# Ledger of designs, part 10: VH-VL binders against RNA-free ribonuclease P

Target 1, 238 residues: RNA-free ribonuclease P, of Hyperthermus butylicus (a2bn08)
Amino acid sequence: MAEARLQRLLRVYVLDTSALTDTRLRSLLGSGSLDEAVRRFAELIASVRIAYGVEVYMPPTVYEEARRFLLSNGVTVQSFEALAAWITIKPPTRHEIRIPASIVRDYVEEVRARLARGLRVAEEHVRRAFEAGGLYAAETASREARREKLGAIIRGLRERYREATRHGMLDSVEDLDAVLLALEVRGVLVSNDEGVRRFAEALGVISIDPPKFISVLQGLLRHSKTGGVAREEAHSTS
Short names: E, the ipSAE of ESMFold2; O, the ipSAE of OpenDDE; V2, 0.75 times the mean of E and O plus 0.25 times the DockQ between their complexes.

## First folded at step 1 (VH-VL)

Design z06 (framework fv_zagotenemab)
Fold by ESMFold2-Fast, scan of step 1:
Structure z06 (fold): chain C 238 residues (1-238), chain A 122 residues (1-122), chain B 112 residues (1-112)
Amino acid sequence: as target 1 above (238 residues)
Amino acid sequence: EVQLVQSGAEVKKPGESLKISCKGSGYSFSTYWIEWVRQMPGKGLEWMGEIYPGDSDTKYEKNFKGQVTISADKSISTAYLQWSSLKASDTAMYYCARVESYSYGWDYFDYWGQGTLVTVSS
Amino acid sequence: EIVLTQSPGTLSLSPGERATLSCRSSQSLVYSSGDTYLHWYQQKPGQAPRLLIYGASSRATGIPDRFSGSGSGTDFTLTISRLEPEDFAVYYCQQYGSYPWTFGGGTKVEIK
């Protein structure tokens, strides 16, 4: 029910890169290849635009990133351009868009807190490497075993550092452009990135993930079919 | 040879506590990660969390944080997975695994325990 | 969180046939080192999983050469060139490029 209400009310969407690179789209669109999925996605967007006036946007930075990804992964130029033909590509008017200072302040505070977490992660892994070095003394382990252990610790540091500092954060101009464009056109942001969605929500921008977006569009078309059947059973009241 | 041996099957009622074990042998237990993986009946594999036994540093998947506790006792080369209050939804096969690493850091689950079947029913 | 989608859910094949299993990642698994952090595991009925392929394409110790892995970025394939009776099992892909570590839903290879 809630999903049906959303499908009826919201008509403007903005895509970030993850909306076009989420490989779950192949399953959701019932296709055997990414190229076929892109063509079916184009048909879906075209259908809802024609039937309901649904508009889909993306900034040029997202367009270029998605194009590079899709063409590198077996999508033809023809299939991608067929999809892009139904999407309005425009940059946000950055110099006219205003953001509350409180949101910027909160973002700065979060960055500072995450940098502090990252330092703690680094310190922990330095300690771990030191302790492992002692356990892998030359007499107890081969040179190769010591290098393997060091490699594992460094990889753990990189991953935990990334989680501490970047996970759930807005950290690219492509992401920012998508959020700003959504704010400007008063649309729903389509993204599977928690940091992008969190920033959008702080600005009052509604966000949904790519599977939900496709579900909403397919639901609009299903409602059209269901409504047609129901009309045949029209009730006359006196 | 390297082995991970898990404790035997458990049959419990909702609300009961439980602690299952995973004992490593044939390698330096304190210097490798121990991973915990859940498999619900007829379902796929779910990573729950990990522990570095050398210092008991833990990492949890968010849905398991607060629901289970992962611990290790390096003096007896054993890692543990513990519930304070079991639910019927905890019925599953639980696996432990060891992370084999190379100098380039590919970290894969090279050795697995045989699994501990936990059945929670009233 | 990185989501891995495996397809098909079930493959019904006869011994001697070729099996091709797909694993798709919601995000690229290639990192600054150039390595791809995607692994494949086999689970036979009643047994614990067993490592088959690591780093998208490297065979684990003791794994027959009929098993091969390929792919990069977001699209990965496990191929079994000629199915043996012992190969009828469930296969899982797994990523360890970013916490939390995640597995695909599995592909069951069963006798037709």
Scores: ipSAE 0.000, ipTM 0.398, lowest interface PAE 15.9, mean pLDDT 82

## First folded at step 3 (VH-VL)

Design a01 (from u07 with heavy chain G31R D99G R100L Y101E E102Y Y103S G105S S106W Y107D L108Y, light chain K54E; framework fv_dusigitumab; at its last look DockQ between E and O 0.01; V2 from the best seeds 0.00; counts 0 for: pae E 12.9 > 2, placed apart)
Fold by OpenDDE, look of step 4:
Structure a01 (fold): chain C 238 residues (1-238), chain A 122 residues (1-122), chain B 111 residues (1-111)
Amino acid sequence: as target 1 above (238 residues)
Amino acid sequence: QVQLVQSGAEVKKPGASVKVSCKASGYTFTRYDINWVRQATGQGLEWMGWMNPNSGYTGYAQKFQGRVTMTRNTSISTAYMELSSLRSEDTAVYYCARGLEYSSSWDYFDYWGQGTTVTVSS
Amino acid sequence: QSVLTQPPSVSAAPGQKVTISCSGSSSNIGNNYVSWYQQLPGTAPKLLIYDNDERPSGIPDRFSGSKSGTSATLGITGLQTGDEADYYCGTWDSSLSDYVVFGGGTKLTVL
């Protein structure tokens, strides 16, 4: 049972959005364009499917997000469809999947902490804006200078707020669906988001980043070619 | 002026517990997290955890989970850190440090206690 | 081994400029604000820089911080003998929920 499970884990993958949007994939696939990368990715998935029966899944929510992203970034419909042809679109059975209460508790605690940080970031930037405004008023600064300073403060607020509240945690339903699907199909989650991966780990879901995923698939194909040659040589000597 | 004053040096045997206090003054005690950081002799800083004085919520470093307890007495603006099952490796200077307002998470520590030396020796 | 990597030591003559590097990853420095602490011999750490490049009140402008990608840098100009201390970078690691991480520290010697 353990061996069968392990074998299944090596054959079943679930992709989140980052698996398709990771900038490193272009270089790994030897592509100069996103469109070409997608096509090469499709070929890779097709090859491992045919050779080893590897299954690649994606939730509908992730699929839509990925589709939107890829098409908006110069990927042709043809290339996208080529990729989609080898990906199984499946929603997780949300109503049947159980999440331990401890995980939910931990998540709530993290959300609370992050919300608190967000508030502090906002308060700090209000203070900074106020202080800056006072200084500029006293120095008879130009309207343009004041505007620029305020703009900088707002940009800082946005950046810091995002860092405080979103980075490093599960923050989208799409990502959640990916984790849940991975859990359900007993597959390996492919994600470059540490927050998503941590959440997956808490649920006992194995995760790898997109580069590792590509490496694994390429490795499988390399082994198949070498094994086939060994079998052919063995048959020719007998 | 913001001040954090810690309790005096402690000498403990292996397996014992130590409780260090940190008295805060010069600000609203319940508004800022208290963090604990230790430093072994000649070594770097090691974060132990945070405590929110208002809620009493805590977050501990994984390394200290099950061994450390952070508490507070709001009436006297004092935070406590208790470390149990002491080992020789726990010999260090322990610092309390003021964290961020209304947060259970770290950003930076703007005020530090003077440190408490804890020696674990058989 | 510290999550954040600092050089173990740096040295310079009075009046010179020194830089101390702090290297991390996307889960820490890449996604979070960096702070710097000065620790004089036998004393508690003191906040030197927060939010990558902000100075607390009382910290002279000869101290500066910067961040790029997954690395941070502390700059000290006009080095003084009183600057001889250990310097630590710190941040939060997003891969370790609410986990604070420090660099290994850098000993600055004024020659």
Scores: ipSAE 0.015, ipTM 0.477, lowest interface PAE 7.1, mean pLDDT 86
Fold by ESMFold2-Fast, scan of step 3:
Structure a01 (fold): chain C 238 residues (1-238), chain A 122 residues (1-122), chain B 111 residues (1-111)
Amino acid sequence: as target 1 above (238 residues)
Amino acid sequence: QVQLVQSGAEVKKPGASVKVSCKASGYTFTRYDINWVRQATGQGLEWMGWMNPNSGYTGYAQKFQGRVTMTRNTSISTAYMELSSLRSEDTAVYYCARGLEYSSSWDYFDYWGQGTTVTVSS
Amino acid sequence: QSVLTQPPSVSAAPGQKVTISCSGSSSNIGNNYVSWYQQLPGTAPKLLIYDNDERPSGIPDRFSGSKSGTSATLGITGLQTGDEADYYCGTWDSSLSDYVVFGGGTKLTVL
């Protein structure tokens, strides 16, 4: 009985945006371009769906985010649509899904802590700008040197602020929808974002990274290619 | 008095995992990130990652992504760093270090543990 | 190699002054504060300087830090034999997936 439940669980996957935007996708699928990788990924998902009934889901919010990213990075509309054709695009039933208050409280505490870190980052860069301004007060430095220094400080603030406030956080509706959909369909979440995976695991949702996901699907197809290998695997599994 | 006290030396075989602990005292454990830094024999300092003891969220150096896990137990003010698939190159002294409140990984490390020697036999 | 470049060693006599350099780029030293750590033989590193030029409580004024552009300098005056140690600079790097970077370290010998 438990085995039957496990077999069902292993056949349902939900993708977040990172599953489709991972730059390793090209090497994992043996392709020279992201466009070719997307086409090969489509073929892989199609093959496991046909051979094993593997269902792959993504919410519309993830679909739209992934589409924007891939099209802006050289993937053709035709290649993306070929992939999307084998994925079930379905929103989570947000109004019916319930999350324990303890998880929400922990998330709110983390957001507060990260906002405090962001303020600290801003304060540090204000100090840097003040110090730099003092150095340039005598007009000894050129206009171009002053402009470049200010630009460097602002770029540093933006990058450091993002790391302090957003890195490893579940901070987008796309990521939340992926976790909620995985919870609803009782599937495995595919994500390389540790913050997203941590939130999913707190809700009892199993997660794997995109390389492991591709490896599992390729393994299934390798074993289906010869009946002997498939039977040997079945007999070796205890 | 702020102190970070680490677990004792470990000897492991290649392919094994090691889990190092770091017990904090003298401050509010949940307010400061814990960072992990290692020093291979005869080499310099190498940052491995940070862990927020309030939330449990982590950030790892790319080199260790997939092999390292940083966790904590707030009831005993203890941080943990587990490194898997050990290689001879992982032979090092592993340090935990306290960052600044809520911004530790971007600033500096004011207090360090005494270090834990991990030897991977080859 | 380390992202931040330090000389591998420096030496001076007791009572003299020494400076240790740390060179980086705009993504690290250029737009972030620099810290310095002292590591005595067989011990954990100790914070010596933070925010480019600030000293923690208990650090004597013989130790000083400074930063110009993409380089930082640690200065030690009135050298004592107890200053023999490895010295590391450290900062955050916005261009790397790794957030904290250290220099390769400088061994100070007091002859």
Scores: ipSAE 0.008, ipTM 0.456, lowest interface PAE 10.4, mean pLDDT 82
Fold by ESMFold2, look of step 4:
Structure a01 (fold): chain C 238 residues (1-238), chain A 122 residues (1-122), chain B 111 residues (1-111)
Amino acid sequence: as target 1 above (238 residues)
Amino acid sequence: QVQLVQSGAEVKKPGASVKVSCKASGYTFTRYDINWVRQATGQGLEWMGWMNPNSGYTGYAQKFQGRVTMTRNTSISTAYMELSSLRSEDTAVYYCARGLEYSSSWDYFDYWGQGTTVTVSS
Amino acid sequence: QSVLTQPPSVSAAPGQKVTISCSGSSSNIGNNYVSWYQQLPGTAPKLLIYDNDERPSGIPDRFSGSKSGTSATLGITGLQTGDEADYYCGTWDSSLSDYVVFGGGTKLTVL
């Protein structure tokens, strides 16, 4: 009875790109390389699909983003395709999905707040550049020193601006598609991005991070004790 | 390759209106703002305004406020600029230009249309 | 009349270096990134430099940009006859009347 309730609760998952690119993936799957981690992830998803009918979805936009990232980081086409074979690629049906107006209003107000914080960051760095101009004037510092100091100020501005305006926000179409798909299929969103998860939770979409997702799937297989899936795991060290 | 292809040359009388089209290809039309810039014969570049193809929102240079309307049709990836109450001073080549993706600043344009010559004469 | 001031013309021999200046104010060049455009005769402008000193793909490294205070400079080395064109600087202006402003243009002649 407990497994029946668990399967109903945990039957459908939607991945964003972070679910495949999380740096903890390698250690959680006991792998020495990203390519090996992807192969083991594929085996894990296949095993729970076969044993419990667990479905894993991904929007096409997320699929293409994840493919580019993994292939550029040493994952073979064969390993990626083995993983993709067990993931259902489906675009969200955007024209039928409805979002409460209050959630959109709150998002707009947060964007406004972020823009204001970004302006403050810019003002702070203008002051720093003005001060540096007095200390690094041509009569007191070499041309190279002045360029290096300016570069440092600009890098600091870019870093602080990004943190103030972008951190913890849903700011990509790919991640929006993942949230919308999870809403549509009533699935659990798998993401390590705080902004993506916050937006999903506001819509009533349950979200978990990739380590939790892997742990849940591994736990299902341990309780399953099926011979086919268990035998593959038992031979991983030989 | 990114392309912006504009409608053909126009000859108009003072007081008339002109509508110039700009068809985009090779990129996601709704992800980049479209700007309009004009250039009178032997003169420099003059920015007229921007239009966000996703939302339809616009911002116009003060000089053209009240005379210019910038619109789009997303189904055919086409932007439009309409200038009314034409004067001889409006004789110029009109360009559409793509702004940067999701910019909070419209301070550079990476791709330009070929230009549309508009002549206002009696 | 132009908010940004450029020299109307500059010239240099093939193979030499030339610089083109663009002078503005704190409301434009001083607070914002500068872009540069090349307009060959009979053609639309083409982006040469953005963010003060960055080159788009396909622009040779003999084109360079810099900014100091309220002035920007376009540098062109190894001049070729094909570089004869009009050159414009552009930037955002914080004044409420205009958002984007351009310089008056500089005609480069390669002698």
Scores: ipSAE 0.007, ipTM 0.401, lowest interface PAE 12.9, mean pLDDT 83
ESMFold2 (binder alone), look of step 4: mean pLDDT 91; pTM 0.940

Design a02 (framework fv_dusigitumab)
Fold by ESMFold2-Fast, scan of step 3:
Structure a02 (fold): chain C 238 residues (1-238), chain A 121 residues (1-121), chain B 111 residues (1-111)
Amino acid sequence: as target 1 above (238 residues)
Amino acid sequence: QVQLVQSGAEVKKPGASVKVSCKASGYTFTKYDINWVRQATGQGLEWMGWMNPRSGYTGYAQKFQGRVTMTRNTSISTAYMELSSLRSEDTAVYYCARGWEYYDSSYFDYWGQGTTVTVSS
Amino acid sequence: QSVLTQPPSVSAAPGQKVTISCSGSSSNIGNNYVSWYQQLPGTAPKLLIYDNDKRPSGIPDRFSGSKSGTSATLGITGLQTGDEADYYCGTWDSSLSDYVVFGGGTKLTVL
């Protein structure tokens, strides 16, 4: 039974948006461009599906977000659709999926804490702007210097607010859909987002990051080459 | 009697990873956050991050983001802190501490005994 | 080094009083509660004061805390030889990437 489970874990994967928008995709697949990397990724997925019956899924919400990102970053429609042709686009059956109330409670508690942190970050930056205004009075600083200082405070607010409220958190429908789909198809979630992965683990879903995913697929292909030799040798005995 | 008991000293070479454990007893493990704080030789206290044992949610100091992972096993009331890509500068005593963090307050009421991690070539 | 400034050392005789300062900014001490920790040589830190001026059970009342503006103070009266230790202030910092920051520490010597 453990062997059957292990085989299933090696054959079914669900992609989060981060699996396709990871800036490391270019280096992980060896290429001079993101478009070339996407084509190589399509070839990799196609090869493991043909050789081992590996199934790769993603929800429509992830498909749409990944498509927008990749097309905006130099990937052609043809290259993306070549990749998508080997991926099963399927929404999770949300109305049938049950999750423990304890997970919802913990999520609500964490959201509350993060909103409180975000408010404190905002209040701090309001104070900093007020204090900076006094220091950059007309007699002591140019108008240009005052504008640059204000801009720096606003950029700091945006960065710290995002870190306080969103970083390491399950904060999108796309992420939730990927986790729910992985739970439904009993697959491995591919994501580089720690918050998404922790939520998946709380539901009993195994997760790996995109570099590990690509490594596993490449390993399966190397194994397929070895298995192919054995298969050819077996046929030669006829 | 709240107690946090940490794993023993570790000696690692640069580039390796270390995983420190912290076993909690004397209270409901899932009620309080676990924080990790280190103290390099001859230096002060440096906060590394927090982990909520019930949910598994974490927050890491930016300096350690990408190198630190904080986890737990609720069945044995044990928290873990794994630090990868070790450098000589990571030589320190690593503490787990029970904490309470809510928007305008943060403090650590009980501390583990510390785990000495030495990174040397 | 540390974002909160403490004097590196302080000393007094047994029975006397000392105060240890902790100075920060509006983003840390000014906006947030301050805690204080005692670290005896070779041991883990121990919480002395939380929420500016509150003592955990088991901490004698000769230890006190206060906060004014962007500074906090730890007071120790009736000094004992067993009080020789390093003392650290700690608080939340909303302007840095780190959520919790500590002072550089103050070594208390009872001469």
Scores: ipSAE 0.006, ipTM 0.465, lowest interface PAE 12.0, mean pLDDT 83

Design a03 (framework fv_dusigitumab)
Fold by ESMFold2-Fast, scan of step 3:
Structure a03 (fold): chain C 238 residues (1-238), chain A 121 residues (1-121), chain B 111 residues (1-111)
Amino acid sequence: as target 1 above (238 residues)
Amino acid sequence: QVQLVQSGAEVKKPGASVKVSCKASGYTFTGYDINWVRQATGQGLEWMGWMNPNSGETGYAQKFQGRVTMTRNTSISTAYMELSSLRSEDTAVYYCARGFLYYDWSAFDIWGQGTTVTVSS
Amino acid sequence: QSVLTQPPSVSAAPGQKVTISCSGSSSNIGNNYVSWYQQLPGTAPKLLIYDNYERPSGIPDRFSGSKSGTSATLGITGLQTGDEADYYCGTWDSSLSDYVVFGGGTKLTVL
């Protein structure tokens, strides 16, 4: 029974956007380009699906986001659709999924804490702008010079505000859909995002990062005793 | 007149590195971010990253993380973009472009003329 | 082949009006300013529109921009043969990190 449960756990996966955008994928798949990495990823998923019945899911929101990112980064439509062909695109049944109130309360508390941190970041940058403004006024600086200095402070605010409010937080519908779908299909979430993984863990969803996912799939193929894998390797090297 | 002038065309072998320069004139170089955008033949625009000439701070697109380095020399108002471990897929025209709005990182008012980088063996 | 969706081509006669669309999502166009660029054959892109609808100095009022929800539109009136070019929309994407993203481009042909 435990072994059957482990087999199920190793055979059902849900990908979030970070599973397809992880910078380590090119190296792990031995690829010279992102387009080649996507094609090799498609071959890997196809192989484990055929040999072991591995199921890979992705919500439509993640599909759209990953598609936009990959196509803008040199991946061809053909390569992406070849990958998508081996992935089941399915939305989570949001109205039927139930989440404990304690998890929602913890999330609300985290949001409130991050809003407070963001306000402190804003206050600090207002102070910096005030001090810088005094310096530029004293030096009879041009309008352009004052605008340039303000621009630098605003860019700093934007970066620190994003770190304070978004880093390590479940803050997108795409991420939420991936977690909800993983919960619904009782699969393993594949994500490199700390906030997404923490939320999944709170719901009892097991998560792994993209390098571990690839390692597991490659390991399954290496331990295959069927002639199919050996035959395909002979064909691919010919 | 405000302008960005880039270095000349480069031909490189796979695995080599290329360093493209972008010389600014007609404005305060340290006051505006420099962005790098590339375009493969017959393809669209692809953003690579940005560099703050005043601080030296950079931000790179995930696709290029670990392969790209953006630097500057303020004494000669010149920005640089170095791309390593070149592949045939890196064959493109590389542009530098000035970010001119502190509240919108995607608005580029001044562009360099482009540098063609060809990777072949 | 791009983050933002544009029609691959549009065509119209001299003197007519043409509209080029750019469709995105809440993480990009929906929450951020949109810019438009014109690229004549063999040249660098040229900024036509920023802040959704502002024109830089020197850009004719024949070029206009608008934004509604997660879509943006570039309008060109009084088409001239010199308007034949590739047109790109661009914006900042707040998901996946801070990325500048472009549309796939639209080839305008004046016939």
Scores: ipSAE 0.000, ipTM 0.392, lowest interface PAE 17.5, mean pLDDT 82

Design a04 (framework fv_dusigitumab)
Fold by ESMFold2-Fast, scan of step 3:
Structure a04 (fold): chain C 238 residues (1-238), chain A 121 residues (1-121), chain B 111 residues (1-111)
Amino acid sequence: as target 1 above (238 residues)
Amino acid sequence: QVQLVQSGAEVKKPGASVKVSCKASGYTFTHYDINWVRQATGQGLEWMGWMNPNSGDTGYAQKFQGRVTMTRNTSISTAYMELSSLRSEDTAVYYCARDYWEYLDYYFDYWGQGTTVTVSS
Amino acid sequence: QSVLTQPPSVSAAPGQKVTISCSGSSSNIGNNYVSWYQQLPGTAPKLLIYENDKRPSGIPDRFSGSKSGTSATLGITGLQTGDEADYYCGTWDSSLSDYVVFGGGTKLTVL
């Protein structure tokens, strides 16, 4: 049926860092810790690779980013490497990949608009700092109070600048590598990052979030218990 | 569904202040800026300012600086716009609008129904 | 005065096509996306076009947008009496202390 056909089309996946850092992983995998969740995730990926020939990729840039995050958050090296053992770590062939000029043009326009908004945010906070400094120069506040006020303004600038320039935007080499690799291997991108997913979809790359990815893999295993990879492959190739 | 619901009509005397509310529903309130736009009788749209509901940061149009204050209460997903020292030329319909901010998207995608403010002696 | 210039009014018969222009400068339309808003009498504005030429869900393909240099255009084909409204262009301006700028509005009359 249509469901079986859709599942066969979803045999190749590329993971973004967010696929491994999603806070819902512990719940979805029925685990009490992130380390346990990573181990169960490894078992799940291994099982679908063996049963259905599912291929899971990630670029080296994503591998390093995910490794740093997971090891910093209680995941052991052994658990991470057990997961990575079932994932093909491969960089995209950047010099061979072509993208339509219209997508580049749209991206440049969006970057320009966001940079201009970011400049306005910066100008507003410079004005706020100047005005606050002028009031404090009257010696009506301590040196420490002045530093605290300046720090608060700078933190506000950083937060608002990130929201203005980075929210919902493709803004890292790691994210770009995941999209380019998905395009190259003709796979499905797994990401919880809206900017990454939107850019992928503009290139014709199908994307799903990490909870849906886990659901698909678990669904494949349920189907495997009523039949096997051999049966599906025989049907497909006859 | 995304919805912005504003407070009811106000009648104020010159020199008074008015505070308009805008209650958001159907999305994560802190993820999108709220903008305020007014329209005087028979006139066009005039942007007043933006407010970031996560940080509380604001930016006001030069014309309204010193008279407008934009705030929010995240526990009830409500934005506020207070305009002080009201004059007859402040008679207008005041709108709140959501600033959609996603990759390749940047515009006011949802608007409140408007709040009529009449300033009369 | 509005920062962006629109004709104050346009008119046409049912079934015809109208074009509404919006003129600005390099610091606004020239470097940024343009959106268009429809305001039916007595109602709040509604998003018609975003990112120069894209339509939100529910907006018929009779409405189109384009941008060239420092000018933008809203096109309406197959004109209907229900299209009588005020139309506003809007964009961001990097050179002004004001963040968002609108055109003065165009009143469309279907005769």
Scores: ipSAE 0.000, ipTM 0.393, lowest interface PAE 17.4, mean pLDDT 82

